# VH-VL binders against Large ribosomal subunit protein bL21 (rplU), part 16

Target 1, 133 residues: Large ribosomal subunit protein bL21 (rplU), of Prochlorococcus marinus (a2c733)
Amino acid sequence: MAEKPAAKPKAAAAKAEAKDQSDSYAIVEASGQQFWLQPNRYYDLDRLQAAVDDTVTLENVLLIKDGKNDTTVGQPYVKGASVELKVMDHRRGPKIIVYKMRPKKKTRRKNGHRQELTRVMVQSISIDGKALS
Key: E = the ipSAE of ESMFold2; O = the ipSAE of OpenDDE; V2 = 0.75 times the mean of E and O plus 0.25 times the DockQ between their complexes.

## First folded at step 8 (VH-VL; framework fv_nezutatug)

Design n5c (from s17 with heavy chain E100T, light chain Y32N; at its last look DockQ between E and O 0.38; V2 from the best seeds 0.00; counts 0 for: pae O 8.2 > 2)
Fold by OpenDDE, look of step 8:
Structure n5c (fold): chain C 133 residues (1-133), chain A 120 residues (1-120), chain B 107 residues (1-107)
Amino acid sequence: as target 1 above (133 residues)
Amino acid sequence: QVQLQESGPGLVKPSQTLSLTCTVSGYSITSGYYWHWIRQHPGKGLEWIGSIYHSGSTDYNPSLKSLVTISADTSKNQFSLKLSSVTAADTAVYYCARSTWELFGYFDYWGQGTTVTVSS
Amino acid sequence: DIQMTQSPSSVSASVGDRVTITCKASQGISSNVAWYQQKPGKAPEPLIYAASSLQSGVPSRFSGSGSGTDFTLTISSLQPEDFATYYCQQYNSFPFTFGQGTKLEIK
């Protein structure tokens, strides 16, 4: 009775759970728009009333996600939350041509618009003065 | 056309400070653009060292842990790199580069590079 | 730091071939990716910005695509002058980081 060699357990390929290092982020309201902001990233916001290289603090934080921690949702804002931004530059967006034609009134208006933008770098997201990791 | 030219000693002793200068021509460094230092180790990839803005503000690669200082001399239309306490790991070709305000971090113009060897 | 994983590390091709190089970011970086060409003993030269925009003066056989985490550089028909090392780079976040490079060699 030849003992059937025990099948070596297939080493379960440890799916390297890509540590979705869920990067901390905040959703902020600025200039009537909502922005998804992460630390150390660049964003173009509507023109801020700040000089280049200034630090601007946004306090209208709607939501904060601290890594693997639970999401904090504000009503309407997260109390004690703030986002520090470094103003990198002031820029103009792409030229948008607004063409308005009124049928039968022979009125045609072609206007060019360039949105004034501010490029910022998110320095930190904080709650109660503590920066998120 | 914008031109960048690196200059400095090709040989630096360990523990000394590496000093390089980038001379910019055809464009003023105060015109609101960004100026960068990038290095390339022999046979390796590229590493961003740091940047200086038109205002004089700087950003550095965290991996270089305060060993780096970038400064600008507007009178000479130059910006400089100082790397303190150099080791053999700092042997590289050093490039200066430019970015526009529209495409910050995109290096549209490069210097020819200068080779720096750290050896005793 | 955002890691840019470039593949392959080397590729052998012939003149006229289609060549594709990929770059994967460790996290989402929108379209803030650039591609550079570097010849031996020379500085990198810009090819592509904003993932898909061709740098002025660069031949149309070069193209870039991708968004988020996956990016591709394509050379539609390889020319003799295209044999070089290519690098991807992200400029979405500090520090700016480059891929390891892809050496394109003649077969």
Scores: ipSAE 0.013, ipTM 0.637, lowest interface PAE 8.2, mean pLDDT 88
Fold by ESMFold2, look of step 8:
Structure n5c (fold): chain C 133 residues (1-133), chain A 120 residues (1-120), chain B 107 residues (1-107)
Amino acid sequence: as target 1 above (133 residues)
Amino acid sequence: QVQLQESGPGLVKPSQTLSLTCTVSGYSITSGYYWHWIRQHPGKGLEWIGSIYHSGSTDYNPSLKSLVTISADTSKNQFSLKLSSVTAADTAVYYCARSTWELFGYFDYWGQGTTVTVSS
Amino acid sequence: DIQMTQSPSSVSASVGDRVTITCKASQGISSNVAWYQQKPGKAPEPLIYAASSLQSGVPSRFSGSGSGTDFTLTISSLQPEDFATYYCQQYNSFPFTFGQGTKLEIK
């Protein structure tokens, strides 16, 4: 019994489904945390030392999804990948009240606290210098 | 009470620079709010032009990026729009607006609007 | 750019009717949607932010719902003063973008 060679690709091919996905993102690692970053969206991070309008580049990219392509997964990092951020402003977050019971005093202590934040805009997500489409 | 008022010429010739000013009263433009320009084309929808942050930083709609400049004069509590090389397509009602830090891009106060016509 | 598509483009309704207007984003925007009312010759006025939060001073007959890509503005009992054009707007990503508007005409 003879083995039949595969049919010509055109005759046997199933049409690939068109995938028009506008959602692109990168997962990056910074300070032991993971951040899901989308292009052209702002995020509030722990205070950075960079000045307003500075560009900050993140290179520890764990994963990239192109809205029109498959996901690229790092081992552990995607080689040649980067996320470019623009610093928009720095601000202390809203005042929060932290309660802690002190056992010896049996009273609730009220402490004020404000997080130091930097707002950044994701300018681009790139692999090998090419921004995601 | 916060009030925003646009001012500037209502008629601009093609290829010139459109200049508008937003005067803010009842609140300092350097306090924790963000300031924006938005325009509304005749019979069409609204278009965000750009923003100036309380930090002095600016961001612009990419469709206008090379043509637009937004600046602030804190001594007069004003921020301004310049749009260069205008064409008839830039005919619109121009609004200034603000947003809070928490809800950046949600426009909670608008000026009254000023009509700008680009015509020879 | 995130496209915001409103439906319908116009609606004619009577006082007391329940009216719904929908808005669809071309990609996920979480709940970063606002709704505005604009009367002729006036600036837009904010109604709703964060998809469902009512702006201060807005009557409770206005409500918003939705998340992700599909959003709805509802007027539970139409009043004569509600004649206006309504816009949805996303503030999830630059550039901030608006729907094309829905004109509400009182029949």
Scores: ipSAE 0.546, ipTM 0.802, lowest interface PAE 2.0, mean pLDDT 84
ESMFold2 (binder alone), look of step 8: mean pLDDT 92; pTM 0.946

Design n5d (from s17 with heavy chain G32D E100T, light chain A50K; at its last look DockQ between E and O 0.01; V2 from the best seeds 0.00; counts 0 for: pae O 7.4 > 2, placed apart)
Fold by ESMFold2, look of step 9:
Structure n5d (fold): chain C 133 residues (1-133), chain A 120 residues (1-120), chain B 107 residues (1-107)
Amino acid sequence: as target 1 above (133 residues)
Amino acid sequence: QVQLQESGPGLVKPSQTLSLTCTVSGYSITSDYYWHWIRQHPGKGLEWIGSIYHSGSTDYNPSLKSLVTISADTSKNQFSLKLSSVTAADTAVYYCARSTWELFGYFDYWGQGTTVTVSS
Amino acid sequence: DIQMTQSPSSVSASVGDRVTITCKASQGISSYVAWYQQKPGKAPEPLIYKASSLQSGVPSRFSGSGSGTDFTLTISSLQPEDFATYYCQQYNSFPFTFGQGTKLEIK
């Protein structure tokens, strides 16, 4: 399976864990979802149209914590903030089986599906061109 | 069963380039795995050097990035390590290893290891 | 780099004993911890991944637990073949890093 690292906990747990952490991270918005990104950690995203070893920059940054410094919160985005990702590889995720029960036919349908994914490495988190990592 | 075998010179002089090769048997290196080099220092323990994926993508320990090259030869089912400008600090047992794509960085198979000594 | 600190550095124990080795990460790593066994003159061998999952072929007397920063490896009833050095390792973040090792010796 395409295991997503612990940087994406449930919202309540993320708030508690974030307040206890002393390391850098960013919360970014991509494809209508929020991701808690830490430097030097890989994440699996929906397939990107970028080549392996390309750099992808995310600029929709909702929040940055700078090591043990104060947290910067965006309204909605932190101005001048960005996260640089290196594309590591592309693959299909684990096969999942989707069942759908049709009401009037009392028939279930079984479909196999594999999501196309791009694995990325967080290379840096920056504010105003100054990298935090 | 997967087997990994390291090969290369056991002695290297300071400032030279260390070159090692890992030969993989029982499985193709183009299967969905990452291929790694790890070394074990006398007195410093284990250190991950870097990895290569069959796509050609490489990742290196930042402490070694400017000195390390990892490459693969899929036709020979081999991958290789080059470490430039070696010093006595690079004396270690060098292992090749693999990890699955899903568990990147968990080393589920290791080679036997090859001892490399850097001395004049 | 995430530092992995093992304790104790060495353990002297007898066959049949319960042995616990701990590993502490310098920051949260969820459950991305592996444990390895290394016998003299041999490569490390995988024991546990994802903090608590046994590698295929590993005896059930080995178990792992923990999440976040604090992890343990337990051998419930020590056997003669278990005298070795044990390493924890994180694979949450680059660079992947190892603990300094715990040597398990016959008393």
Scores: ipSAE 0.483, ipTM 0.768, lowest interface PAE 2.4, mean pLDDT 84
Fold by OpenDDE, look of step 8:
Structure n5d (fold): chain C 133 residues (1-133), chain A 120 residues (1-120), chain B 107 residues (1-107)
Amino acid sequence: as target 1 above (133 residues)
Amino acid sequence: QVQLQESGPGLVKPSQTLSLTCTVSGYSITSDYYWHWIRQHPGKGLEWIGSIYHSGSTDYNPSLKSLVTISADTSKNQFSLKLSSVTAADTAVYYCARSTWELFGYFDYWGQGTTVTVSS
Amino acid sequence: DIQMTQSPSSVSASVGDRVTITCKASQGISSYVAWYQQKPGKAPEPLIYKASSLQSGVPSRFSGSGSGTDFTLTISSLQPEDFATYYCQQYNSFPFTFGQGTKLEIK
């Protein structure tokens, strides 16, 4: 009576596929600076000429990453790409004190600067009118 | 120093609207801060409900958006929460909190909290 | 929504012990993480902001570290007043979300 060899339990390596929920993102040019933007996140941009709760659309998109899809790089911008921003608030940034001393000229200048900023929330990133997931 | 104090009914019947008020002292609600409502269900974690800005602009948790209204009364230096159609799941300690502009979403000051029980 | 998963859910320690609590985000959130301490019947109190910056008035025995998805709160030498529940929180994305909490109990 040949004892049937006990089938080795297939260790289901539950590779927890960490759903690398590859967060979609866009790199945009705004106010002469480049920003890494992701949906449903907030960012501080230089003062936008928009009212609170307005929607502002950025069209100068340099790069788009759509989740697991390939990265689209613009030349210089991605055609048909746009980022919709909700204006959250307008504020002045933290006070920066600039102290300049010229020892030989006995001139001391202390200037305070506060950058005008706009808090925005990224509502969506889209290509050709289709929002990235 | 800023102080926040929640006030409202401790008992609400199902399907009714829960109304709470946060009274702020030491700072104007129109100053450079965001004002928040957060709740904690018994034995559970914390849940952000929503926020109001000095401009009156609001943001809500998507899970509660259809049921929540946050408003501000600058004359009284207060902001309020209304939660409609409450159920037993809305039984919680409700906190109001503050965040600065620079640290939006970091709650640096909290009220003491007010317990709201939803019961028939 | 971004999920914040704390570990452990509870920890028993003695006065003077080093305690570490971890928080893992379901996605990258840069350094926009806060830590709070909550005692029974009290409101949460802020400890750490921006993952590693100590809130004014918080003892130096508290420290935070991490970026991206993995964050830690460390108490270098546990004091009697430190027995409480601790929460991590992300404020990188809407909605703001909290961890489930870690209860620190006396051994």
Scores: ipSAE 0.077, ipTM 0.740, lowest interface PAE 3.5, mean pLDDT 89
ESMFold2, look of step 8: ipSAE 0.463; ipTM 0.766
ESMFold2 (binder alone), look of step 8: mean pLDDT 92; pTM 0.946
ESMFold2 (binder alone), look of step 9: mean pLDDT 92; pTM 0.945
OpenDDE, look of step 9: ipSAE 0.023; ipTM 0.624

Design n5e (from s2 with heavy chain E100T, light chain G28D; at its last look DockQ between E and O 0.02; V2 from the best seeds 0.00; counts 0 for: pae O 6.3 > 2, placed apart)
Fold by ESMFold2, look of step 8:
Structure n5e (fold): chain C 133 residues (1-133), chain A 120 residues (1-120), chain B 107 residues (1-107)
Amino acid sequence: as target 1 above (133 residues)
Amino acid sequence: QVQLQESGPGLVKPSQTLSLTCTVSGYSITSGYYWHWIRQHPGKGLEWIGYIYHSGSTDYNPSLKSLVTISADTSKNQFSLKLSSVTAADTAVYYCARSTWELFGYFDYWGQGTTVTVSS
Amino acid sequence: DIQMTQSPSSVSASVGDRVTITCKASQDISSYVAWYQQKPGKAPEPLIYKASSLYSGVPSRFSGSGSGTDFTLTISSLQPEDFATYYCQQANSFPYTFGQGTKLEIK
């Protein structure tokens, strides 16, 4: 099989902190990934089982920074923290071509794949039911 | 070749409801685009009002949220703006606009605009 | 709300001049900036998205740059048809907001 590039190193959280302005954000865990979420911005997540206009609450919050430079770090999750999302739509992402090599035959097969995505708008980031701003 | 056309009254009295309609041609409003209202105040510039997705999902500028309703009529290929309790501050040119899914918040097509005056 | 501050408010320039217009955001908006041209009596027309990408049909004399809080629209060689008002707009977060405009007057 042809060699794939080395596993992508997770972008250091320190670089994200250096680019951070004084606004609020949360780092959440979903589908084994971490997402940096800010209020009033949209994000494309792996397909959620929710209808358009539904509210989805994420509770696996690893870190919250409010707009006052206060940072709360979970161990592993911040107690009482949540992120409220509104589902905007569902779509399929760009096609990804996956090549498979069979050394015996030297043949190539294409397996087209499109990631199913849900676009969400971050409505609020909260601790104990109190929204950050 | 998307075209957007605003329609509605040009003069509205204070405290009444402003109602505008945008007719879309060249594409269906259900084709995955986002449909926006934007207004331009005399001397104050442009202000985003809100959007609708064809399923009825909406979001509004917080400054207007309690006064604004955006709706869609997919059978007429139209979306509409209602702004309640208008004042002189709502005098503006009102535009409908489109953004794509890939470029949300980037307005690639605009209507010609319709002037609305709020006056006693 | 993210404030977008344009400078200058007005520019007077001659055909062939290089013109720059700046836009400053009140917080980091990455590259989520659009630029629009508005001619008198007309709707705004899109020029640039994502700070530096030109829409189809926009002349190559227009260019955009910047990231973070400071953004620039440049017209490399001013033409008579470039008389207009120019607006920047952030597409980072709701509510989307616009600069106050820069009026470009041809000498």
Scores: ipSAE 0.373, ipTM 0.753, lowest interface PAE 3.4, mean pLDDT 84
Fold by OpenDDE, look of step 8:
Structure n5e (fold): chain C 133 residues (1-133), chain A 120 residues (1-120), chain B 107 residues (1-107)
Amino acid sequence: as target 1 above (133 residues)
Amino acid sequence: QVQLQESGPGLVKPSQTLSLTCTVSGYSITSGYYWHWIRQHPGKGLEWIGYIYHSGSTDYNPSLKSLVTISADTSKNQFSLKLSSVTAADTAVYYCARSTWELFGYFDYWGQGTTVTVSS
Amino acid sequence: DIQMTQSPSSVSASVGDRVTITCKASQDISSYVAWYQQKPGKAPEPLIYKASSLYSGVPSRFSGSGSGTDFTLTISSLQPEDFATYYCQQANSFPYTFGQGTKLEIK
């Protein structure tokens, strides 16, 4: 990976007061998985090929709900919909031990796996360039 | 569909600055993708020059870093290359290209290329 | 800089032939390799990303393999439109670098 040098860890994220959770959300497809994304929340996605502090835009939006408004469902994607994400950090997931046993061959294999993840913050969900409230 | 088109002078004199522009259509450069310049010298392989992100973040090939500036004009949906103090070695076909944030460093869309000749 | 060395520099083949092009990296680059096809007077077109994944619209006769330092592009059954120059590229680290190219010619 083109690792841009890790910027110094900025200080402890103060308890952002639970401001009014906008009832707005989007379902997006990323890395072959579906994610329920809400503005101003953090999510761990599979490793993105982006640098820390970069803003990336997801365009594969399957569904958008704008507060109390009607849900828009894409076929397969909602046209004009996008989710803007800020890359916060690259991290490794928990260690998963994969144990494979072949009983007839008396072979045992134990492998450790750590999934490479990217923590992102949802900055905005937009339709046709308009951010959802 | 994303389309990229290079434009600029086809002839530049030695020691002058080469200026090229890539016009992007069908997609906003303010989207979270990376925009690259790549060149191909006659009879040689491809050389990556550098990239720009819409935030203004740039990185360049170390071999060209002192001579290269990449900039973006979001109002025109364009990004540009400036190469200073050109020599005959800078004669090449210049391409602009895109990489997605999912596949940073993989060039999925290319311009048609523009030929630049450095000659007195 | 990471050097990408392709072999052969040129290959002559016939329609229907199996063609293999190799690329060797100067260091371990995991699976961060792309392959491109370039026809005369045209821009390179992407074929493969992440060593083995095909771009959408690329014919299934194209395949990529390898990890670490050794990578291979294979055309299982050469078609007339496949005669071109092919390039490998590493996407592991800056600066991105390309192989010198392999020219696939008609025998």
Scores: ipSAE 0.021, ipTM 0.657, lowest interface PAE 6.3, mean pLDDT 88
ESMFold2 (binder alone), look of step 8: mean pLDDT 92; pTM 0.948

Design n5f (from s2 with heavy chain E100Q, light chain A91Y Y96F; at its last look DockQ between E and O 0.01; V2 from the best seeds 0.00; counts 0 for: pae O 6.9 > 2, placed apart)
Fold by OpenDDE, look of step 8:
Structure n5f (fold): chain C 133 residues (1-133), chain A 120 residues (1-120), chain B 107 residues (1-107)
Amino acid sequence: as target 1 above (133 residues)
Amino acid sequence: QVQLQESGPGLVKPSQTLSLTCTVSGYSITSGYYWHWIRQHPGKGLEWIGYIYHSGSTDYNPSLKSLVTISADTSKNQFSLKLSSVTAADTAVYYCARSQWELFGYFDYWGQGTTVTVSS
Amino acid sequence: DIQMTQSPSSVSASVGDRVTITCKASQGISSYVAWYQQKPGKAPEPLIYKASSLYSGVPSRFSGSGSGTDFTLTISSLQPEDFATYYCQQYNSFPFTFGQGTKLEIK
């Protein structure tokens, strides 16, 4: 939850809309992929080394958008930015069949793969210890 | 990453106007953050001078209100401090700082500070 | 103006010690207190906001507590890099005001 400022200048207070905070998001790097993360949403990441109900913090934040502020783009990461995730479940992804055939060589290989995934809920996105949403 | 850098003359004569500029990098001053000036007299505590918001809204420490003007140049991503009629009491390290919108008045980023000496 | 009174003004401690710095506000300021660390020749650095929230990247040995008028900064186990001057600050009301500082020195 965003904290309320102790003092509100008149000009700033008038423009403060709660809706802007709800539009906060972060782009994070996890498992070699980039994810667009928003608070209170669920995502499937590659298997995390955490138990169900654990809280995991991602620090490789490439971009952070505070609804009330300008977008911050990291180089390569946004310093001080983090995303807190709650581990909800460990699951296997859909089965992928890899079929390889070599023409005229009568060689065929069929392999199945299921990616190990972790369902997470984004609890918060923060910058410099301040939760944006 | 946000960086703030103060610049200006290190020496000002009494009764003159002190002028400082804070150059912000890594973030636009037109964002929803507040931009502040704070000073520290030698061997003393910190004194908040005032702030500017991107809308042009300003407020100042009542103790300095009549002497202080803070302005912004969005084209240069800078904001400035003018302190008129300076005296020896205005000798200090001057810092520019930022406050997050949600934590107005909490200073999360600071410049390195610039020393200003008021002397004849 | 709200006055922030820190105590002690200076403290000598050894590495590994538990150190507590207090700040008293002249009036109730809820939890709108920040703590800063300042080393000689450097700008203040944020430690705590909203009385007890740790700023990102700050070691967990730092903690803040308090509400209303009485606030404390605690260093659970002092490290060599912690020798500095510490300031409390209120941002409940204009003008924002700082404590006079507490100098933490090596014993």
Scores: ipSAE 0.019, ipTM 0.642, lowest interface PAE 6.9, mean pLDDT 88
Fold by ESMFold2, look of step 8:
Structure n5f (fold): chain C 133 residues (1-133), chain A 120 residues (1-120), chain B 107 residues (1-107)
Amino acid sequence: as target 1 above (133 residues)
Amino acid sequence: QVQLQESGPGLVKPSQTLSLTCTVSGYSITSGYYWHWIRQHPGKGLEWIGYIYHSGSTDYNPSLKSLVTISADTSKNQFSLKLSSVTAADTAVYYCARSQWELFGYFDYWGQGTTVTVSS
Amino acid sequence: DIQMTQSPSSVSASVGDRVTITCKASQGISSYVAWYQQKPGKAPEPLIYKASSLYSGVPSRFSGSGSGTDFTLTISSLQPEDFATYYCQQYNSFPFTFGQGTKLEIK
């Protein structure tokens, strides 16, 4: 004999809203530049010396935002903060052409340059070994 | 024109390992593209499984990471999926796909798909 | 994981109609959105990449727009061959994720 209580009041049906999640990110200093890095996203950086599949750890973290939490600002670096990267590939970027025009002499000087790049995947952003939520 | 073709068994028993191979023609798998596996569940839509780069670098959907291996045989211009310990939830159409280096995760070429049923 | 929510789940339309399908990401994904068309028994085929760029060979009646979290696929004048299921997909962050699909049926 299976028994069930009387039907309980059901919450009013409403269209489900997408669950908001604030971005987590870190701002790091590398090669004299600042980079805005998000977890689980790839970036193309200036060529690194690491091999494909190596892990590279960046420790010069200027700022961390942890989802909905307040930002943590370094003085100049956030103590105990790090960003772990996985090296995906190395390549050269698009060729850029630099012109120096000489209209009076009808002469144009063409010089090509391609930046050497390393593609990395941000594995984690951490403070004291604990990844952002 | 690039073509991708999946091959492998259509029926797999629970707890066994699913093995699929993608044969690539019209382009070399060593030419700087990412090679992916994606599956389509009957009631749950599309799910990315993982990728391999010709250097052997791989990454997988975290939900499958301990169960999945993707490998390549560059001499045969093929890459393969192994998914261990399958259950009924792994019943799906499995696709291999390509993404460009500049557009990682955008799938510009897909195989025709192969249906895999997990049933005892 | 970034959840991609499509609407509507299905739509009935006539040849010549303008159809709009939307896709909302659970967090910011910049312009890293693709759209695919899938006909029954076939693999998905690319339509749009980077939110608004038309894939080669795709008819100009298809267009995409949006940035951040809200994205739209528009078919300006529906043709008989456009009745299919449409998927959005984000490729901003790992793991890559797809919307649930929108089935476009003839009225």
Scores: ipSAE 0.435, ipTM 0.759, lowest interface PAE 2.9, mean pLDDT 84
ESMFold2 (binder alone), look of step 8: mean pLDDT 91; pTM 0.941

